VH-VL binders against Isomaltosyltransferase (ctsY). Designs and how they scored, part 2

Target 1, 124 residues: Isomaltosyltransferase (ctsY), of Sporosarcina globispora (Bacillus globisporus) (q8rqv0r968to1091)
Amino acid sequence: VEYEAEFGVQSGVSTNTNHAGYTGTGFVDGFETLGDNVAFDVSVKAAGTYTMKVRYSSGAGNGSRAIYVNNTKVTDLALPQTTSWDTWGTATFSVSLSTGLNTVKVSYDGTSSLGINFDNIAIV

## First folded at step 4 (VH-VL; framework fv_becotatug)

Design p4 (from b1 with heavy chain V34W H35S)
Fold by ESMFold2-Fast, scan of step 4:
Structure p4 (fold): chain C 124 residues (1-124), chain A 120 residues (1-120), chain B 107 residues (1-107)
Amino acid sequence: as target 1 above (124 residues)
Amino acid sequence: QVQLQESGPGLVKPSETLSLTCTVSGGSISSYYWSWVRQAPGKGLEWLGVIYYSGSTDYNTPFTSRLTISVDTSKNQFSLKLSSVTAADTAVYYCARDRYYGSGSYFDYWGQGTLVTVSS
Amino acid sequence: EIVLTQSPDFQSVTPKEKVTITCRASQSIGSSIHWYQQKPDQSPKLLIKYASQSFSGIPSRFSGSGSGTDFTLTINSLEAEDAATYYCHQSSSLPYTFGQGTKLEIK
């Protein structure tokens, strides 16, 4: 199940369409101030370990974002440089989710490297 | 608090290399991107290029073969070299801090500018 | 390259009037437009970033709006100190480009 970044709850970021190859209606950029984030309401039928995939582009260098699940930081996810801002990559990691509603947040924290455009997350 | 200051010769002869340095104070050069912008007398602003903390650069197309931007983190400076100059390169040259975050890039702090005249 | 066209090139305005400067991009740039003020013999100063976000310390009479190809900078009540040339700047794609500038003179 994919969740488009432009349909998440945005704080300090913006939706844009100025690079090719995104899914849905756009992507999110403007992660420039500590605390900027996109949050998603993710519902699952069973508690357990899921694979989370983050689709992004990073034309200026290696980036990273902090991932929170239900207000607890899970990881600092590395987002290695892509060939260009029009070239999208996928970063993958494992998350534990509770039965029912979970809040998943992709955040620009003090431990994060800047310089990424964020397209979507997928929970599988 | 962050201040940028250009320095270099005010006069350069045609065919020679223009060399300018930007000194950054009040902040670390290693945590941002840094750009050069110029303005010919009575004309508008023209972006020349950017250097990232990684040392990678992007240049405006007319300058790709003539322009080199470099950074010296130990001196908190970055520099511009523009080769084979002509009278068309006469301009005020500005250094600027580049806040490049994804598909956006804006220049939040600028140097005072330095006039470079290309003439014999 | 993306071409930015500003309108008007020049305007002479009375204090306290509302001024609107437009910037049109040759192709869609989302919200990746930024506005600068440049007074004679001074460096440019950032006013507005990402079409509508005010930079810190900028008076509230300055505001920006727009998306896609059409953008505006508004000065709600012009002050004498606002005499300057104003530039839009796009960061949507390389190379970054500026508009040709709009010069405001105060009567």
Scores: ipSAE 0.022, ipTM 0.647, lowest interface PAE 5.3, mean pLDDT 86

Design p6 (from b1 with heavy chain D58K Y101W)
Fold by ESMFold2-Fast, scan of step 4:
Structure p6 (fold): chain C 124 residues (1-124), chain A 120 residues (1-120), chain B 107 residues (1-107)
Amino acid sequence: as target 1 above (124 residues)
Amino acid sequence: QVQLQESGPGLVKPSETLSLTCTVSGGSISSYYVHWVRQAPGKGLEWLGVIYYSGSTKYNTPFTSRLTISVDTSKNQFSLKLSSVTAADTAVYYCARDRYWGSGSYFDYWGQGTLVTVSS
Amino acid sequence: EIVLTQSPDFQSVTPKEKVTITCRASQSIGSSIHWYQQKPDQSPKLLIKYASQSFSGIPSRFSGSGSGTDFTLTINSLEAEDAATYYCHQSSSLPYTFGQGTKLEIK
């Protein structure tokens, strides 16, 4: 199931369309201040381990973002450089979710690096 | 409001290290990248490298073995060191700020530039 | 690296004329092009960001357009103070690169 970043709850970030190749109606950028984030409401029928995929572009170098689930940090996700800002990559990791509603947050923390354009997350 | 100012010696001898400082005033350095750009007399602009306030750096390929950019957050200063200089390194050196926007960025504030002449 | 080629290299123009400067990228860069004005013995000054967005305080006679590989800076009605060299800059990928510059001279 895909969740478009531009439909998430945005704090300190912006929706943009100035690069090609995004899904949905745009992507999110502007991660400039510590705490800037996009949050998603993710519902699953069974508690368990899921694969979370983050679709992004990183034309300026290797970036990273902190991932929170239900207000607990679960990882600092590496977002390796893509060929350009118009080239999108996918970063993948395993996440534990509770049955029903979970809050998933992609955040620019003190451990995060570089600017990235954030397109979507997918839960599999 | 935000101001950048370069400083350093205007004359450097061949084979020595060119050392410049960029002082930032009127704003916090904690939310942006600082780039170094140079311009040889009568020529265009050449990007040298970038540093984020955390110390992460990227350098343009021709300079990777000679260039070091650093930051001193307590002084709101960025420094550029370019080793083994030759006459080809004679240029006006600028520091420039980029607000971190995600999809790359523009240089909204520039220092006034400092001329460095490399001669014997 | 992405190469930016500007045209023309030099243009001598009369006040009130419309001036067009082009910048061509060696590969697609979306809208990640920015335009700067540099007067003699001064630092560059940002005019247009992300191909078409005017920077704060820039006169309305300056505008930008384009996407992908072909970009244009337009000065709708040239003023004497616009004598300068104009540079395009791409921020799509590292290393950042600039065009070679277009020098405008007022007759």
Scores: ipSAE 0.016, ipTM 0.624, lowest interface PAE 5.8, mean pLDDT 86

Design p7 (from b1 with heavy chain D58K S103T)
Fold by ESMFold2-Fast, scan of step 4:
Structure p7 (fold): chain C 124 residues (1-124), chain A 120 residues (1-120), chain B 107 residues (1-107)
Amino acid sequence: as target 1 above (124 residues)
Amino acid sequence: QVQLQESGPGLVKPSETLSLTCTVSGGSISSYYVHWVRQAPGKGLEWLGVIYYSGSTKYNTPFTSRLTISVDTSKNQFSLKLSSVTAADTAVYYCARDRYYGTGSYFDYWGQGTLVTVSS
Amino acid sequence: EIVLTQSPDFQSVTPKEKVTITCRASQSIGSSIHWYQQKPDQSPKLLIKYASQSFSGIPSRFSGSGSGTDFTLTINSLEAEDAATYYCHQSSSLPYTFGQGTKLEIK
């Protein structure tokens, strides 16, 4: 189940298409101010542990973003450098979700590093 | 509009450190990606490195051990230091801005460039 | 590192002539090529971004095309003020690299 970043609820970021290889209609960039984020409504039929995959590109260095679930910070997710801004990588981690609707947020926090391009999340 | 201006000594002795400043006017440097590019007399353009608004840097591999780029947001200034210079470092040095919303993109504003000559 | 090779290195042209400059990348870079004009004793000036998008204020006689590894900058009906060196620049991969330049002189 993939959720395109450009269809998420955007705060302080923007959609762009100026690098190749994205899924859907574009990707999200412009994480420049603390608190800038993309939020997703994720519904699951059973509470439990799921794998969250973040598809991104980071052509200039090792980045990171804060992940929040239902307004609670879960992790600072490392987004290692990709070969170029046109080369997309996947960062994977385990996340606990409640039955029904969850809010998942990818945020530029005070602990976050560098500019990155954010394509989508997948919940498995 | 937004302007970038390089400054620093025009003459540096071999083995010393070359130090330049890029001053931004017409706006805050918050949210800027700033690159340094040089051009030896009569030669082409060579990318040296970039700094992000957070202070994170990336340097071109030949310069990793000699190059330091820094930012002072209170002065709207970016700085470049290149150590252990030789005659091969004689060049016009430019600072150039990259659009924040376009990561890994183009240089929309350039400084006028400053010539640094390395000679005894 | 991605190597950009421009052709020609030099061209002497007459006013009103159509000029074509090519830039070839050593590997595919999508559309991540940008073109700059540099006049003597001046800073480079952005003309075309992302292969084909004109930067603000650039005369319509300048256009760009291409994708992957082969890119072209075209100047339709050259003007005297177009005498300059033109550079391509790739932003697909670090380190950023430039072509060697194409120098245009007016006859």
Scores: ipSAE 0.006, ipTM 0.581, lowest interface PAE 9.2, mean pLDDT 85

Design p8 (from b1 with heavy chain D58N S105R)
Fold by ESMFold2-Fast, scan of step 4:
Structure p8 (fold): chain C 124 residues (1-124), chain A 120 residues (1-120), chain B 107 residues (1-107)
Amino acid sequence: as target 1 above (124 residues)
Amino acid sequence: QVQLQESGPGLVKPSETLSLTCTVSGGSISSYYVHWVRQAPGKGLEWLGVIYYSGSTNYNTPFTSRLTISVDTSKNQFSLKLSSVTAADTAVYYCARDRYYGSGRYFDYWGQGTLVTVSS
Amino acid sequence: EIVLTQSPDFQSVTPKEKVTITCRASQSIGSSIHWYQQKPDQSPKLLIKYASQSFSGIPSRFSGSGSGTDFTLTINSLEAEDAATYYCHQSSSLPYTFGQGTKLEIK
């Protein structure tokens, strides 16, 4: 299941369309102040380990974002440089979800580095 | 402290190419996005275009055919060329940096601006 | 392109007075509005970024608010040094655009 960043609950970030190759209606940028984030409501039928994929572009260098599940930090996800802001990459990691509704948050916090453009997440 | 400084001829003849440079000191430009903004005498600010760290550019539509922005990372220098100038191109030209990378940008540091007059 | 309309165009203000400048966008831009101060013969200076975040070194009397299409820059207790033209700028989409400016004159 794919969740577009521009349809998530946004805090301190903005939706933009000024780079090619995004899915949906745009992508999210403006991660600049500690705590800026995009949150998603993710529902699963069974508790367990899922693969989370983050689609992003990072034209300025290697970045990272903090991932929170149900208000608990799970990881600092590395987002290696893509070749340009118009080139999108995917970062993948394993995440544990509870049965039913989970809140998944992609956040710029004290361990996060560099600006990135955020397109979507996929839970598989 | 990071500083930006524009330089170039203050007078350009109609139909010729306006050429300016923006020199960055106090830091490396290897991860910078640099924008060019102009201001006609007594008027407001007008965005011209931006160049990315890799040399990728985006230009405001009215300028697409006349504007070229380039970067020389070995000199910490950005250049603007605007061809086929007319009196309407008379303005103070600024280069401005954003410290925030990515697509959503604000201009945290500006050059002092350089006045270019287009006159015969 | 997104059009930004500021009001007022001009205001003459007494020191210590509270000043409010507004910026309206022709379409929703979230919080992607930034405010600059420009004094005569000087470059613009960033005051507020992303609607409400103060830039480093900016006096606390400056604050910003708003979201969507309506944004406000507030100067609590105006000082003589605040005489300048103020511009809003949107970074929601290219091309970037500025408001027409609000000129603030003391006295």
Scores: ipSAE 0.006, ipTM 0.558, lowest interface PAE 9.5, mean pLDDT 84

